# Designs tried in a protein design chat: VHH binders against q94cd5. Part 40

Target 1, 317 residues: q94cd5
Amino acid sequence: IILQFAPLNSSVDEGFWHSFSSLKLDKLGIDDSPISITGFYGPCGHPQVSNHLTLLSESLPLDEQSLIASTSHGNRNKCPVPGILYNTNTVESFNKLDKQSLLKAEANKIWEDIQSGKALEDPSVLPRFLVISFADLKKWSFRYWFAFPAFVLDPPVSLIELKPASEYFSSEEAESVSAACNDWRDSDLTTDVPFFLVSVSSDSKASIRHLKDLEACQGDHQKLLFGFYDPCHLPSNPGWPLRNYLALIRSRWNLETVWFFCYRESRGFADLNLSLVGQASITLSSGESAETVPNSVGWELNKGKRVPRSISLANSM
Below, E stands for the ipSAE of ESMFold2; O stands for the ipSAE of OpenDDE; V2 stands for 0.75 times the mean of E and O plus 0.25 times the DockQ between their complexes.

## First folded at step 25 (VHH; framework vhh_vobarilizumab_d1)

Design ff2 (at its last fold request DockQ between E and O 0.56; V2 from the best seeds 0.00; counts 0 for: pae O 2.3 > 2)
Fold by ESMFold2, fold request of step 26:
Structure ff2 (fold): chain B 317 residues (1-317), chain A 120 residues (1-120)
Amino acid sequence: as target 1 above (317 residues)
Amino acid sequence: EVQLVESGGGLVQPGGSLRLSCAASGFTFSESYMAWYRQAPGKGRELVAGISWEGKTYYADSVKGRFTISRDNAKNTLYLQMNSLRPEDTAVYYCAKIGDQEYQYYEQYWGQGTLVTVSS
């Protein structure tokens, strides 16, 4: 069975487009230089609906908007993720953009962060994203397309098992894991760290650790799981962020098998019935494939179709 | 609108050979990751072989060296050449589309299946 990764979906608040319109009219004019932006996401919070990577007014840090960005710092449900906006001045330029080259460029940034070790220090770089756009400011309409670059895992990763976390952990382990996860989410120091380790001692005590502490967590008698904020709610599919996480794990530690933990919440607390534990088999590679950037995928589908999204902010009635 | 139509199943003796075909339409075949799955009675559906849009192949351990997956992008057709067949290979075989180049892929599309029976 090939491990499948449920897509990450985008959401854009109208305030983002208002902020961009102001920037375009006041400062940019025809300047189409790429713009660094911040996306926000969190673990799934409901058993029936997945979360999104979201753009808000503060995603675009203007001088006037910097106050908004600072007031949202440390928000529990708004884990910041780096992204880039490629704006265009005409619909023709939008349609002419080489989407595959842009995807590859952003995937290269993720790969460089994996190779350099930056992804271990700041794993929020793993879900790095991009947006292409065209704003028709005469009609107040916006055409856009997100990509969530992720590496092709060649050969594909095999899924050995996948089950609710509550069916994997004993009752004692589950209580400890839940408490440790809730503490991770409640701390301003760790809530914005979306990839982590779950270590469970032989006495059923759990701790959540940073990725860089992997060696300190490895012992013959410890359980070790690779955890992440999973925006997906589906019971049989891990979310999209696991894809780059497995690329990191394979590249940095070359493990043969990996236990992973799709962390999900209900009503602001760990939900081990919604969360998943799985075991993946990762093929150990020779050194040749590690020399080059893996192929990448990630353009978002619009209701299953390869088309951009559009929104109009023009008046109704 | 994605359509996958398998053909070539049937009854074959142990040690025999069979070639499955899958005609694909409704998507850009050359940009897709394609696979064959099988489901024996009372068992779950399992991956048999996969082939990427670049032509890189994967095989389950149980079929390595006996089965060959291939694709003809000009005819939008996926193939599975099955040699040295065993009774354990008896199953309904499904053609599947499990990915796209460039895009997030999640949805798996399945054909109707073709029955392969290996018995004396």
Scores: ipSAE 0.419, ipTM 0.766, lowest interface PAE 1.6, mean pLDDT 86
Fold by OpenDDE, fold request of step 26:
Structure ff2 (fold): chain B 317 residues (1-317), chain A 120 residues (1-120)
Amino acid sequence: as target 1 above (317 residues)
Amino acid sequence: EVQLVESGGGLVQPGGSLRLSCAASGFTFSESYMAWYRQAPGKGRELVAGISWEGKTYYADSVKGRFTISRDNAKNTLYLQMNSLRPEDTAVYYCAKIGDQEYQYYEQYWGQGTLVTVSS
């Protein structure tokens, strides 16, 4: 069956809009150049509620030279993701934006990062996102639309198996994997690294490694899984970030099948009952180049519809 | 409400042909990603063929060269032409909506299925 991915949803803190308003009034004026921003997400921490890509006041650059919020490093609840904001000066301009072109441009950046090896070094670039917006500063009303560019693989990814991690690992393995995950999350060096490798040796000892270390760990494991922070809570679907992850894997390594680990938490700890292990087929069609840029999708739906979101802060100002 | 109604199943001899149809309603068919699945006795449900909203087609290896998926957007109908049928093709065949041009939905919609029996 074709693997179905759960969409990623956005959440914008009011503080972001306050900060943006100040920036617009004090510095930008009528300048509608794109602005580099930082979004934040993490693994799902609740069995019934998915996590979101979130914008905060610190999502905006501190100065013209700062592209990444310095305060976000090492925070387990704030995995930084690069993004871009296109804010228009009029609602008419907003409505005239070429959304397909904007999406493709960001997708191309992701692909370039995959091809160059940058994504292996820093996989946080995989969930790169885009926001278009219009700010009515007279009314303190904001219209906005998120996109999470995701590659459409050809042929579509096929699901071979998907089950709770607790059913995939033996009891001994599960204990070790849980411990390794918790250590990964507890370290200020790795807590905000959203893509990683899970290896299990023949003696049921688990370790988590950086994605870039894949070649170094060849032959040292009985089980190897591509792990990621999964924001999704659904028991039968991996989250959206897996899409570009699989695209990277297919492009970099000639694998017919892949094992993946959807890391999820309960009360701040690894939960293997909520986490998923799956196997998928990602074989390239005969004659296709692994270097060809796939098509992309990813504009966020609002209540199941392709429309922008809006918020009014008139009562809070 | 999404509705998918399969038809065209039946008994056929090995080497024979059969054409399945799926009438779709309750959504914008022309913008949808559609697929055929099948489930043989004692086996899990498997993808047989898919067709994108753009008309791009995909096939399982087991049916490549024998089966053809197509769509008529004007009629909101999905088709599966099955040629050179084999006993191992015996299964209940399901029509499915599996997404649209923007998202491949995690929610899948299925028809009730139509039985195809290939036997001498």
Scores: ipSAE 0.292, ipTM 0.691, lowest interface PAE 2.3, mean pLDDT 92
ESMFold2, look of step 25: ipSAE 0.328; ipTM 0.704
ESMFold2 (binder alone), look of step 25: mean pLDDT 84; pTM 0.850
OpenDDE, look of step 25: ipSAE 0.186; ipTM 0.641
ESMFold2, fold request of step 26: ipSAE 0.000, 0.406; ipTM 0.306, 0.741
ESMFold2 (binder alone), fold request of step 26: mean pLDDT 84, 84, 84; pTM 0.851, 0.853, 0.849
OpenDDE, fold request of step 26: ipSAE 0.034, 0.044; ipTM 0.527, 0.578

Design ff3 (at its last look DockQ between E and O 0.31; V2 from the best seeds 0.00; counts 0 for: pae E 5.1 > 2)
Fold by ESMFold2, look of step 25:
Structure ff3 (fold): chain B 317 residues (1-317), chain A 120 residues (1-120)
Amino acid sequence: as target 1 above (317 residues)
Amino acid sequence: EVQLVESGGGLVQPGGSLRLSCAASGFDFSESYMAWYRQAPGKGRELVAGISWEGKTYYADSVKGRFTISRDNAKNTLYLQMNSLRPEDTAVYYCAKIGDQEYQYYEDYWGQGTLVTVSS
């Protein structure tokens, strides 16, 4: 069975468009150079609705103080993710953007970070995203479209099994894993690290480790899982961020069998009934073909349709 | 509406050949990752071969060198050429659509399958 991944969804707070309007009126004018932005996401927090990658007013820093706030660590619900905004000055320019080329360009940035090892030091680069937009400042209306570039691996990753984390861990292991995850989420140093290792020793004690520590996790542990903040709530599909995580794992660690842990929360705490554990089978690329950038996908659908989103802020002014 | 219709199955002697076809409609075939799966009696489905929208192919070890996946984007058709067939290849073969090059996509679509029987 080919492993399938639930889509990642976007959300944009009205404050983002207010910040962008201010920037465009005060500084940019007709300058349509791409703009670095910060998105925010976290694990799913509800069994019936998935979380989003969210743009907030601080996603578009206007000065050094705003930039510091947009990249601040320690807010559990605001794991920062790098993104880029391609703003256009006319609807014609918006409609003419080459979405395939833009997606590939951003996917190549993710691939470069995987190949260089940057993604091991800062795995928040894995869910890198892009937005194309057109702002009609006469009407205070904004047309936009997100993409979450993700690799399509060749050969595809096979799913061996998938089940609630509570059915994978013993009761003692589950208690320790939950406590370790809650500690990871409560620390200013680790709450913004969205990809990690879960190590469970033979005495059922769990620890959460950084990706760079994989070699140190080799040993007498009973279980080793590749964990990530999973924004999806679905019981049968891992969330979208697993796609690029598997690309990293295949490229860096020569592993043919991978246990993964889709970390999800309920009411502000780890929820191992909502969280998933799965086993993936990865066929390793051999020789020179392993260096080739994989194909990518990722443009967001709007209610199942291939159309951009629009918002009007005229009533909110 | 995505539709996948397999054809070309049948009874074949060991060492023989068959060519399976899958007619696709309701989506942009040229942008899609396509695959063949099979399910032997009493077994789960397994991936047999896959082909990306750029034409890069994958094969299960059990069929490498004997099976060839291909696609004809002008006819929206996926093929599986099966040579040197063995009794172990007996299964229902399914055409599947997964992914495309531009958009988030996680739903799998399957055909009804076509039976391949390899025996005397």
Scores: ipSAE 0.085, ipTM 0.558, lowest interface PAE 5.1, mean pLDDT 86
Fold by OpenDDE, look of step 25:
Structure ff3 (fold): chain B 317 residues (1-317), chain A 120 residues (1-120)
Amino acid sequence: as target 1 above (317 residues)
Amino acid sequence: EVQLVESGGGLVQPGGSLRLSCAASGFDFSESYMAWYRQAPGKGRELVAGISWEGKTYYADSVKGRFTISRDNAKNTLYLQMNSLRPEDTAVYYCAKIGDQEYQYYEDYWGQGTLVTVSS
């Protein structure tokens, strides 16, 4: 069966719009050039509610240097993701934006990062996102639309198996994996690294490793899973970030099948009952090059509809 | 839960006509891309016709000019009018909800199918 990924949804803090308004009024004026921003997300921490990619006041950098520095804050609840904001000066301009071209442009950036090896060094680039917006500063109303570019693999990814992690690991392994995950999350150096390797040795000892260390750890494991912070709470679907992760894996290592680990939490701790382990087939179509950029999807739906979101801050301004 | 239920299939003589219906539920039909597929015995499933949420239609070359896909959003129903039927049109016809290639809506759904037999 075709593997279905749960959509990723956005959340925008009012502080973001306040900061953006100030930026617009004080610095940008009528300049509608794209703005680099930083979104934040983390693993799902609730059995019934998915996590979101969130914009905060700190999502707007003061300059390019501050944006770079924001990529490693060491906050477990704010895993930074690079993004771009296209803010138009008029609603007409907003409506005329070529959404497909904008999506493709960001998807190409992701693909370039995959091909160059940058994504291995810094996998936080995989969930790169974009936002188009219109700010009516007279009314303090904002229209906006998120996209989370994700590659469409051909053929579609097939699901071989998907189950709670607690059913995949032995008791001993589960204990070790939980401990290793918690250590990963507790370290200022790794807490905000959303893609990683889960390695389990023959003696049931688990370790979390950086994605770039895959080649170095070959042969040193009984089990190897591609782990990621899964924002999704659904028991039968991995979250959206897995899509580009699989694209990277296929492109870089040409694996036919992969084991993946949807890392989820309960009250800030690794929860293997909520977390999922799955196996997927990611074969290439006959004659297709692993270097060819796939098609992409990713514009966010608003309550299942193809419309932008809106917010009014008139009462808080 | 997404449900697609086809009806209208049956036996028809060459040159005859049939109208297939697909009752849709469990999703926003008006916002969905819909399609008809068919699978003949011993062959793979092939696209017959598609219709976008805006009503834009497209057809396989083999059915152009003979088949018409349409939708009634008020009734959450997809239709396939099949005219000038040929023996080679014999197949199980499937109604499908197609995923969107732009938005975060990738999954496809299929009905159980309805058999169309064209024979003298």
Scores: ipSAE 0.025, ipTM 0.358, lowest interface PAE 4.3, mean pLDDT 91
ESMFold2 (binder alone), look of step 25: mean pLDDT 83; pTM 0.834

Design ff4 (at its last look DockQ between E and O 0.76; V2 from the best seeds 0.00; counts 0 for: pae E 3.2 > 2)
Fold by OpenDDE, look of step 25:
Parts: sequence; structure tokens; C-alpha cells
Structure ff4 (fold): chain B 317 residues (1-317), chain A 120 residues (1-120)
Amino acid sequence: as target 1 above (317 residues)
Amino acid sequence: EVQLVESGGGLVQPGGSLRLSCAASGFTFSESYMAWYRQAPGKGRELVAGINWEGKTYYADSVKGRFTISRDNAKNTLYLQMNSLRPEDTAVYYCAKIGDQEYQYYEDYWGQGTLVTVSS
């Protein structure tokens, strides 16, 4: 069975558009150069509602130093994700944007980060995103479209097993995994690290580790899972961020099968009933190099349609 | 609406050949990853072959060298040429559209299947 990933959806706070408007009027003018921005997301915290990648007023950089500093705020609810904004000056320009090229460009950045090892050091680059937009500042209306570049593996990833984490772990393991996850989330140093390793020893003791420590932990575990903050609430699908995660795993370690942990929360705590554990096959096609950049997809749908989103702030401006 | 209609199944002797076809409609066929699956009695559905939008192919080890997946984008048709058929190839064969598209659309679509029986 081919593994299906739940889409990642966007949410834009009005404060973002207010700040952007100010930036456009006060600084950018007619300059339509791409703008580096920071999105925020976290694990799903509700059994029926998925989390979104969100833009906030703080998503816009004040300067280059501010953007760099924003990458580590230690806020558990605001895991920073690098993004890029392409804002056009006219609606015609917006409509003429080459969406495929823009998507591919950001996907290439992700791939470069994977190949260089940067993604191991800072896995927050894996869910890199882009936004195209048009701002009508006369009417205070905004048109925008998100893309979450994700690699298309060939052949497609196959799902071997998927179940609630509570059914995968023993009671002792579950307790330890929960505790370890909560500690990870409670630490200012790790709370906003969205990709990690879950290691369980033979004595049912769990630890959360940085992805870069994979080689160091080899042989020291009974169970090893690739964990990530899953924004999705669906019981039968992992969230979108897993896609590039699997691409990284395949590329860096040439694993044919992988265990993954979809970390989800309830009321701010690890919930293993909501969290999922799965096993997937990530085999390479015959003759394909693990270094070859895969194709990518990821433009967001608007209520199931291939159209941009729109918002009017005329009443709040 | 996405529709996939398989045809070409039937009874064939061991060592024989059969060509399956899948007529596709309701989507941009040329941009889609297509695949053949099969399900033998009492077994799970397994991937047999895949072909991406560029024409790159993948085969299960069990069918390598014997089966050929191909596509005709002008006809919106997927094919599976099956040569040197074996009794263990007996199964219902399904045509599938894989959900990877430019947009975040992850749903797969399946045909009704066509039965291939390899028996002496």
C-alpha cells in the first residue's frame, strides 16, 4: 500500500498582513524581490483538528540578523520554519508566476541542505515553504498561495504498518516515551526541534535524541524511530512533513525500511493514543542514485480547489 | 471523476503471454504516476510495476524481465505486457493512479481489476 501523507495547510494571522503592508509602504515600495520569512508550526494538539503552518507579524524580518535570531526562540508552539515570500506588484504578475519553477527552486534548497548535511544539524529546514502573494493596498485585500515543497520518491513510499503509538509500545515503553517526549518539549533547547530520534533500550527506557546523533546511537537501542512533530490529526495518515524526512533518511543512510513516530499532543502533553507509529519502505528505483534530486509537489489546495486564497482587511485597517 | 477501467485479463497457459490495458479518464493522465497492482487469492495487494510521468519504470523483483509497463499518453491508456506467465502470477490485476501531483493531493485511485489466471 502506498503511504499517503495528509496535506499541510496554512494560516495567516491578520497581524502578518498589517506588518507586511507597513513593510511594503515604508520600505519595499515597488521592489518585488523575494523576502525571507519565518513560518511557525507545531505538533497536532487536538484529536479532530490539524495544526497549520502559520504566519505571524514576527514572520517578517526586521533585518537579516532578526531573521537568524528568530530561528531559536524556544517556543513550543512556534517551531520556526524557513520560508520565502514572492509578492508581486500586480495581479497580472501574480497570475503569471511560474509556480512550478518556484516550487522546484525551494525544493532544490531543501535537497542541498539534505546533501550537505545541514538538514541533520538543523532539520527545521525540511519543511521549507514558499508563498506567492499580491497585495492590493488600496483595497487592503491580499491574494496568496502557499506551497510546501515535498519530494516525490520513486517508487512511491509503501506503508508496511501504521498504528497508534500506544499499540506499538509496551506499557513500560509508553510511559518512558511519553516522559522523554515531554522533557524534549519542555526544554528551551529542544522544544522547537521538530525532527528527532526516539530510542528505546532493552530495559524499556526511552530517550529523545537529535537527528545528527543517529550514528552515535547505533547499537544502543532496541527500537529506533524517526520522530517528528506531526501537525496532522488523522488516525490513518502521517502529516506532510514526513515526506521530506523520508527523503532525507533514504538519501543519507540508504535505509530500505524505516520506523517513524508521528508525535502528537493532547493539551500540551505527549499523547501516544493520538500519536502514530509506522513502518515504511523507501526503496530506490533500480539504477537511481540517492543523490539525484527528486521531483517535487506541494502547492496548497483551497477547499479542495487549485486556487489562491484571499483575505480582506478593509474593516480592520 | 477519476475512472480507471482495466481490460485484457483471462485464462492463459504457463509460459503464455497476456497484455492488460487500463483506460484512464477524469484527470491529466500524462502528468500522473501510474501503477499496476495485483492481488492473489488469500494474499494482500502488491505492487507489480510503476511508471512515472517521465516514463521511468519500476518492477517488482518477481516480475522483472517478464513484465513491461508502458503508457500511451495520447490514448490515456496504461499497459502491462506480461510474458512468460507463471501460475503464481494468477491474481486480480488493478490499475492505479498514484496521488502525487503538483498540489497536495494524495488520494490514489483504483480500477475494478481484471482477473488473470495462469493454469495448465
Scores: ipSAE 0.088, ipTM 0.528, lowest interface PAE 1.3, mean pLDDT 91
Fold by ESMFold2, look of step 25:
Structure ff4 (fold): chain B 317 residues (1-317), chain A 120 residues (1-120)
Amino acid sequence: as target 1 above (317 residues)
Amino acid sequence: EVQLVESGGGLVQPGGSLRLSCAASGFTFSESYMAWYRQAPGKGRELVAGINWEGKTYYADSVKGRFTISRDNAKNTLYLQMNSLRPEDTAVYYCAKIGDQEYQYYEDYWGQGTLVTVSS
C-alpha cells in the first residue's frame, strides 16, 4: 500500500490580522517585501479533532511583548515553526502570484536545511510553511492561502504496517515510552523539538533522543523508531509532517525500512491508543536523481476546492 | 472525475507474455505519477511498478527484468509489459494515479482492475 498522509490544516487567529493591519498601516504602506513569520503547532490533543498550524498575533512580532512571548519556545501547544508571508497590495497582484514558484522556493529552503545538516540540529525547520495574502483595509477583508511544502518521494513510500502504539509496545514498554514522551514535552529544552528518536532497550526502558544522536543509538536496543509530533487524529493516516521527515531519513541515512512513531496526546499527556506506530519501506532512487531537489506539493485546499480563504473583520471594528 | 480503465488481462501459460493497458481521463495525465498494483487472492495489494511524469521508473524486486512500465502521454495511456510470467504473478492488476501534483491532499485513485492468471 502507498503511504498516505493526512493534510495539515491552517488556522488564523483574528489577532494575527489585527497585528498585520497595524503593521501595514503604521510601517509598511505599499511595501510588499516578504515577511518572516512564526507558525505554531503541536501534537494532536483530542481523539476527534486534529490540531492545526496556527498563526497568532505573536506570529508577527511587532514589539517587545510579542518578542518575549516567542522566546520561551517551550510552550507545549505552540511549537514554533518558521514561515514566510507574501502579502500583496491588490487582488490583481494576489491572483497573479506564481504559487508553484513560491512553493518551490520554500521547499528549496527545507531541502538545503536537510542537506547541510541544519535539520538534524533544529528539526522544526522541516514543517516550514508559507502564506500568500491580500489585505483590503478599506473593507477589513483578508484573502489568504497557505502552503505546507512537502517532498514527493520517487518512487512513493510503501506502508508495510500501521497500528495504534498501544498494540505495538508491550505494557511495560508502553509505560516507559509514555513517561519518556511526557518528560520530553515537559522540558523547556526539548518541548519545541518536534522530531526525535524513540529507543526501547531490551529491558523495556525507553529514551527519547535527538536526531543527531542516531548512530549512538544503534546498538543494545530492542526497538528504534523515528518519532514526531503528529497533529492528526485519524487512526489510519499519519500526519503531514511525516513527509519531510521521511525525505530527511532517506537523504541522510539511506534507510530502506523505517519504523515511525506518530506522537499524539489526550488531556495533555501521551496517548498510545491515539498515537500510531508504522513501518515504511523507502525505495531509493537510482542514479543522480538522489542529488537533486525532489518535486514538492503542499497548497491547502479550501473545502476540497482550489480557492483561497477569505475572512471579513468589518464587524469587529 | 478521475477514471482509470484497465484492459489486457487474461489466461497465460508460465513463461508467456501479456501487456496491460490503462486508459486515463479526468486529470492531466502527463503531470501525474502513475503506477500498477496487484492483489493476489488472500493477500494485500502491492506496488508492482511506477513511472513518474519525467518517465523515471520503479519496479518491485519480484518483477525486475521481467516487467516494463511505460506511458504514452499523447494517448493518456499507461502500459505494463509482462514477460516470463510465473504462477506467482497471478493477481488482479490495478492501474493507479498517485496523488495531486500541487496540493497537500494526497489522493490515490485505482481502476476496477484486470485479472491475470498464469497456469498451465
Scores: ipSAE 0.206, ipTM 0.630, lowest interface PAE 3.2, mean pLDDT 86
ESMFold2 (binder alone), look of step 25: mean pLDDT 83; pTM 0.840

Design ff5 (at its last look DockQ between E and O 0.13; V2 from the best seeds 0.00; counts 0 for: pae E 2.3 > 2, grease 24.8 > 24.2, placed apart)
Fold by ESMFold2, look of step 25:
Structure ff5 (fold): chain B 317 residues (1-317), chain A 120 residues (1-120)
Amino acid sequence: as target 1 above (317 residues)
Amino acid sequence: EVQLVESGGGLVQPGGSLRLSCAASGFTFSESYMAWYRQAPGKGRELVAGISWEGKTYYADSVKGRFTISRDNAKNTLYLQMNSLRPEDTAVYYCAKMGDQEYQYYEDYWGQGTLVTVSS
C-alpha cells in the first residue's frame, strides 16, 4: 500500500490583505522583491473539519508595533511557520510566474534546513510555505496561489498499518500519552514545536521529547513514535506535514521503518480516537543520490481545480 | 484527461508467461509513479508492482522474482512481464497512475483493467 497524504489548505484573513495593501501603498510601490511572512497552524481541533495554515494581519509586519506583536509569545492555536510572499504588479506577470521554479526554490530551503540540522532544532521549518499574488489595488481585489512544498520520496513510502491512536495504545498508555501531549501543548516552551517524539516505557508511561533527543530515547522503551501536529481530520489519511517529516527521518536517521503519530485534538485536549498511529516502510537513500534534493510538489488546488484563489475587499473597504 | 488502457490479458496455463501493456495519455508519463494493481473475484484491489519516475521498482512478496515491471517513457507505456504464472494470479489487472503531480492532488487513477486467467 503506498502512503497517501491529505492536502493542507490555506486560510487567509482579510486583515492580511489590508496589511499588505498598506505596505504596498506606503513603502513598496512597484518593488516586487520577495517578502518573508509568517503562517500559523495547529493540530486538528474538530472531528469533522480539518485545520488550515492561516495568514493573519500579523503574518506581514506592517510597522514596528505589528512586528513586536507578531514575534511575541505563542498561542497554542497559532504555531508559527516561515513563509515567503512573491507579489506581482500586473496580472500578466502573475500569470507568467514560474510556479515550479518558485516551489523548488522553497523546497531547497527546507532541504538545506534538514541537511544542516536546523530542522531538528526548529522543526517548524518543515511546513514552510509560499504565496504568489497579484494585488489589484484599484479594485481592492487579490488573486493568489498558495503552496506547501513537500518532497516526493523515491521510491514512495509504503504504509504497513494505520489506525486510531486509541486502538494502538493500551488504556494505561493512552492516558499517559494524552497527559503528556496536553502538557506539551500547555507549555510556552514546547507548544510551538510541531514535530516531536513520543516515547512509551515498559511501564506504560509516556514522555514527549524533542527530535534532537532521539538517541537519548534508546533503552527501556516499548514504543517510540514520530509525532506531529496533524491539521487533518480524516481517518484514513495522515496530514500533509508528514511528507517532509518522513524526508527528514530518512535523511537524518536512516530508518527503514517508522511509527508515526498524527496528533489531533478535540475541544482543547488530545483526542486519541481522532489521532492516528501508523507504520511506514521507507526505502533508504544510498550513494551519491543521498545528498541530492528530492523532487517536490505542493501547489494548493482551489476546490479541486488548478486555478488561483481570489478575494475582493471592495465591499469591506 | 488521464487515460490508462491495459492490454495483453488472456487465458494461460500454470507455469506460463504473459506480458501486459498499459498505454497512457493525458499526463506527463515520464514524471509519474506508475503501478499495476490486481483484483481477484470478490476481493479488493491489491498492489502488484510499482515503478518510480527514476526507474526504481517495488514488488509484492507474492510476485517477487516472477513478475517484472518496466516502462518505456518514449512510448508512454507501462509493462508487466508475468512469468511462472499460478492459478492464484487470476485477476483483473489494472494500470495505475500514482499521485506525483506538482499540486497536492493525491487521487490515484486506474484503467479499465485486463483479465488474466490461469487455469489448467
Scores: ipSAE 0.269, ipTM 0.692, lowest interface PAE 2.3, mean pLDDT 86
Fold by OpenDDE, look of step 25:
Parts: sequence; C-alpha cells; structure tokens
Structure ff5 (fold): chain B 317 residues (1-317), chain A 120 residues (1-120)
Amino acid sequence: as target 1 above (317 residues)
Amino acid sequence: EVQLVESGGGLVQPGGSLRLSCAASGFTFSESYMAWYRQAPGKGRELVAGISWEGKTYYADSVKGRFTISRDNAKNTLYLQMNSLRPEDTAVYYCAKMGDQEYQYYEDYWGQGTLVTVSS
C-alpha cells in the first residue's frame, strides 16, 4: 500500500511580521528579491497536536553572516531549517507568481544537496521550505503561502509495516533507545539535528549517530533505523519530513527497503509509545537513474484548500 | 460527506472464518484506495490490508494467506474475508478510505469500526 505522509503545517509568529515590516520599510523598499530565512521545527511533543514549522522574529537574518550562524543554535525546540521568502510588492504580482516553478527550484536545491553529499553533512537542508507573501503595510495585512517541497518517488513509496516503537523494540532495547534519544536531544551539539541513525546492537544497546556515519557503522548493528524528528502526532502516518529523507536514502545508498523511526516526545522526553517504527519500500523503477530529480509537491493546504493564508495585525501594530 | 460503515464483526472460534463489510458513501468509491486496519486492546492501530482502485492488493505479513481484501464497486462495498482466525486477530477492525495516492498526502477517512473477537 502506498505510504501517505501527514502534511507539515506552518505557523507564523506575529513577531516575524513585525520584523519583516521593519525590514521592508527600512531596508528593502521596493526590492522584491528573494530573502533567505530560517524556519524552526521540532518533534511532536503531544499525542494530539502536531508541531509546526514556525517563523519567528529571528527567522529574518540581520545580514548574510547571521544567517549562516543561525544554523546551529543548540535549541531543542528550534531546529533550524533553511527557507526562502518571495515577497511581492503588489497583490497582483503575488497572484501571478509561478508557484510550480518556485517549488521546483527549491526542490532542485534539495536534490543538489542530496547529490553533492551536503545533505549527509547537514541533513537540516532536507526540509527546505519556501514562502510567497504579499505585505500590505498600509493595512498591516499579510498574505502568505508556504510550500514544503517533497519529492514524489516513482514508484511511490510503499508501506510494509508501521507500529508504535514500543511494539518494535524489546524492553531492553526500548530503554536503551529512549536513553540514547534523550542524550541526543540534551546535547547542544546534536539537539537540533533532525535526521539521524538509530543503531541497536545485539546486546540491546542503542546509539544515535549522524547520517554521515552510516558507512562507518556498517556491520556494527543488529538493527538500523533512519530516524527523524517527526512533527506529526498521527498514530498511523509519518510526518512530511520523511519524504525527502527517503529520497536521500534511495539516491545515496540504493536501498530497496528501509526501516525508519519517527521520533516523538512527551513532555520533552523520548516517548516510544508515541514514536513510530516503520518499514517502507523505496525501489526504483526499472531503467530510472537514481540521479534523476523526481517530481515534487508540497504547497500547504489551508483548511483543505489550495489557497494562501492571511493575517491582519492592524490591532497590534 | 464521506461515510464508512463497517459490519460483520462478532465472536468466532479459533480456526473460524468471518467476513467483514464496509459500506461506503459520499465519494467516488471506484476511484479510491481502500484499506482495513485493526486495533487490538492496548496496541496501536495497524494496517491489515489495502486495495487499489485497480484491484491490487496488499497484506500485512501477519494475515497473508489468511485474509482477503476485495471490493464491489457496483455496491460501493469493501470486504475482508478472514479465514483461519487466531486469538491474536482479536481487534476492532476499521474500514478506511485512503487519501491521494499520487500526492501521498494524508487525508484518510475511517469508519466506526467493528469488533472481532476470536476466542474458544
């Protein structure tokens, strides 16, 4: 059965729009060049509410150097994700944007990062996102639309198995995996690394490792899972970030099947009852090159509709 | 409005058979991916079987060879034939309409479920 992914939803803090307004008025003027921004997300921490990719005041760079430095803040609740903002000067320009081309352009960046190996070094580039917006600064109203470019693999990813992590691991393994995850989250060096490897040895000892270490750890594990911070709370679906993760895995290692670990939390701790373990088939079509860029989707839906969102800050400005 | 109504659950002895039905309405059934899920007491919901609009079927390893998913598009009905039932098959079984398979965007709909109890 074809695996379906839970969508990633956006959340924009008012502080972002305040800061953006200031930036627009003070610096950008009528310049509508794309702006590099940083979004933030983390694993789901509630059994009934999914986490969001969030824009904050700090999502806007002060300068180019500050954007680079923002990639590692060591905040467990703010895993940085690179993004791009296309803000138009008029609503007409906003409506005329070629959304498909913009999506494809960002998807291509993701693919290039996968092909070059950059995504292995810094997997935070996998959930790269884009925002198109129009700011009416006279009315302090903002129209915006997020896209989370995600590859559509051919053939589509098939789900083989999906269950709570607590049902996949033995008691001993579960304890070790939980501990390892908590250590990963507690370290300033790794807390904001959203994609990782979960390795379990024959003695039920678990370790979390960087993706770049996959080749080095070959043969040292009984179980190997591709783990990621899952923002989704749904018990039967992995979150959106898994899509590009699977694309990377297929492209880099040509695996036919993959075990994945949807890392989720409760009250800031690893929760294996909420977390999911799944197995998926990610085979290539016959004759298809693993280097060919797949098609992409990912425009955010607003209440099930393909329309932009809007916010008015007239009362707070 | 999408509606899914399961029926056919009940008590059955180990080794017995049961056929579940799901009446579907509120969408184009013949063009939809459909599936059966189940949730045992104290366990998470798990996929049991799926069927594409073309009739391609998928089964969980635990039910392969024992369960058969089928559909009648003329009746807008999904079926699950369960043979050689085991106590571990005891669960609430749910009918599901799958979301957009090409987009792989989650938007599944579920029925209320029907209880299957396998016990001697």
Scores: ipSAE 0.147, ipTM 0.541, lowest interface PAE 1.2, mean pLDDT 91
ESMFold2 (binder alone), look of step 25: mean pLDDT 82; pTM 0.826

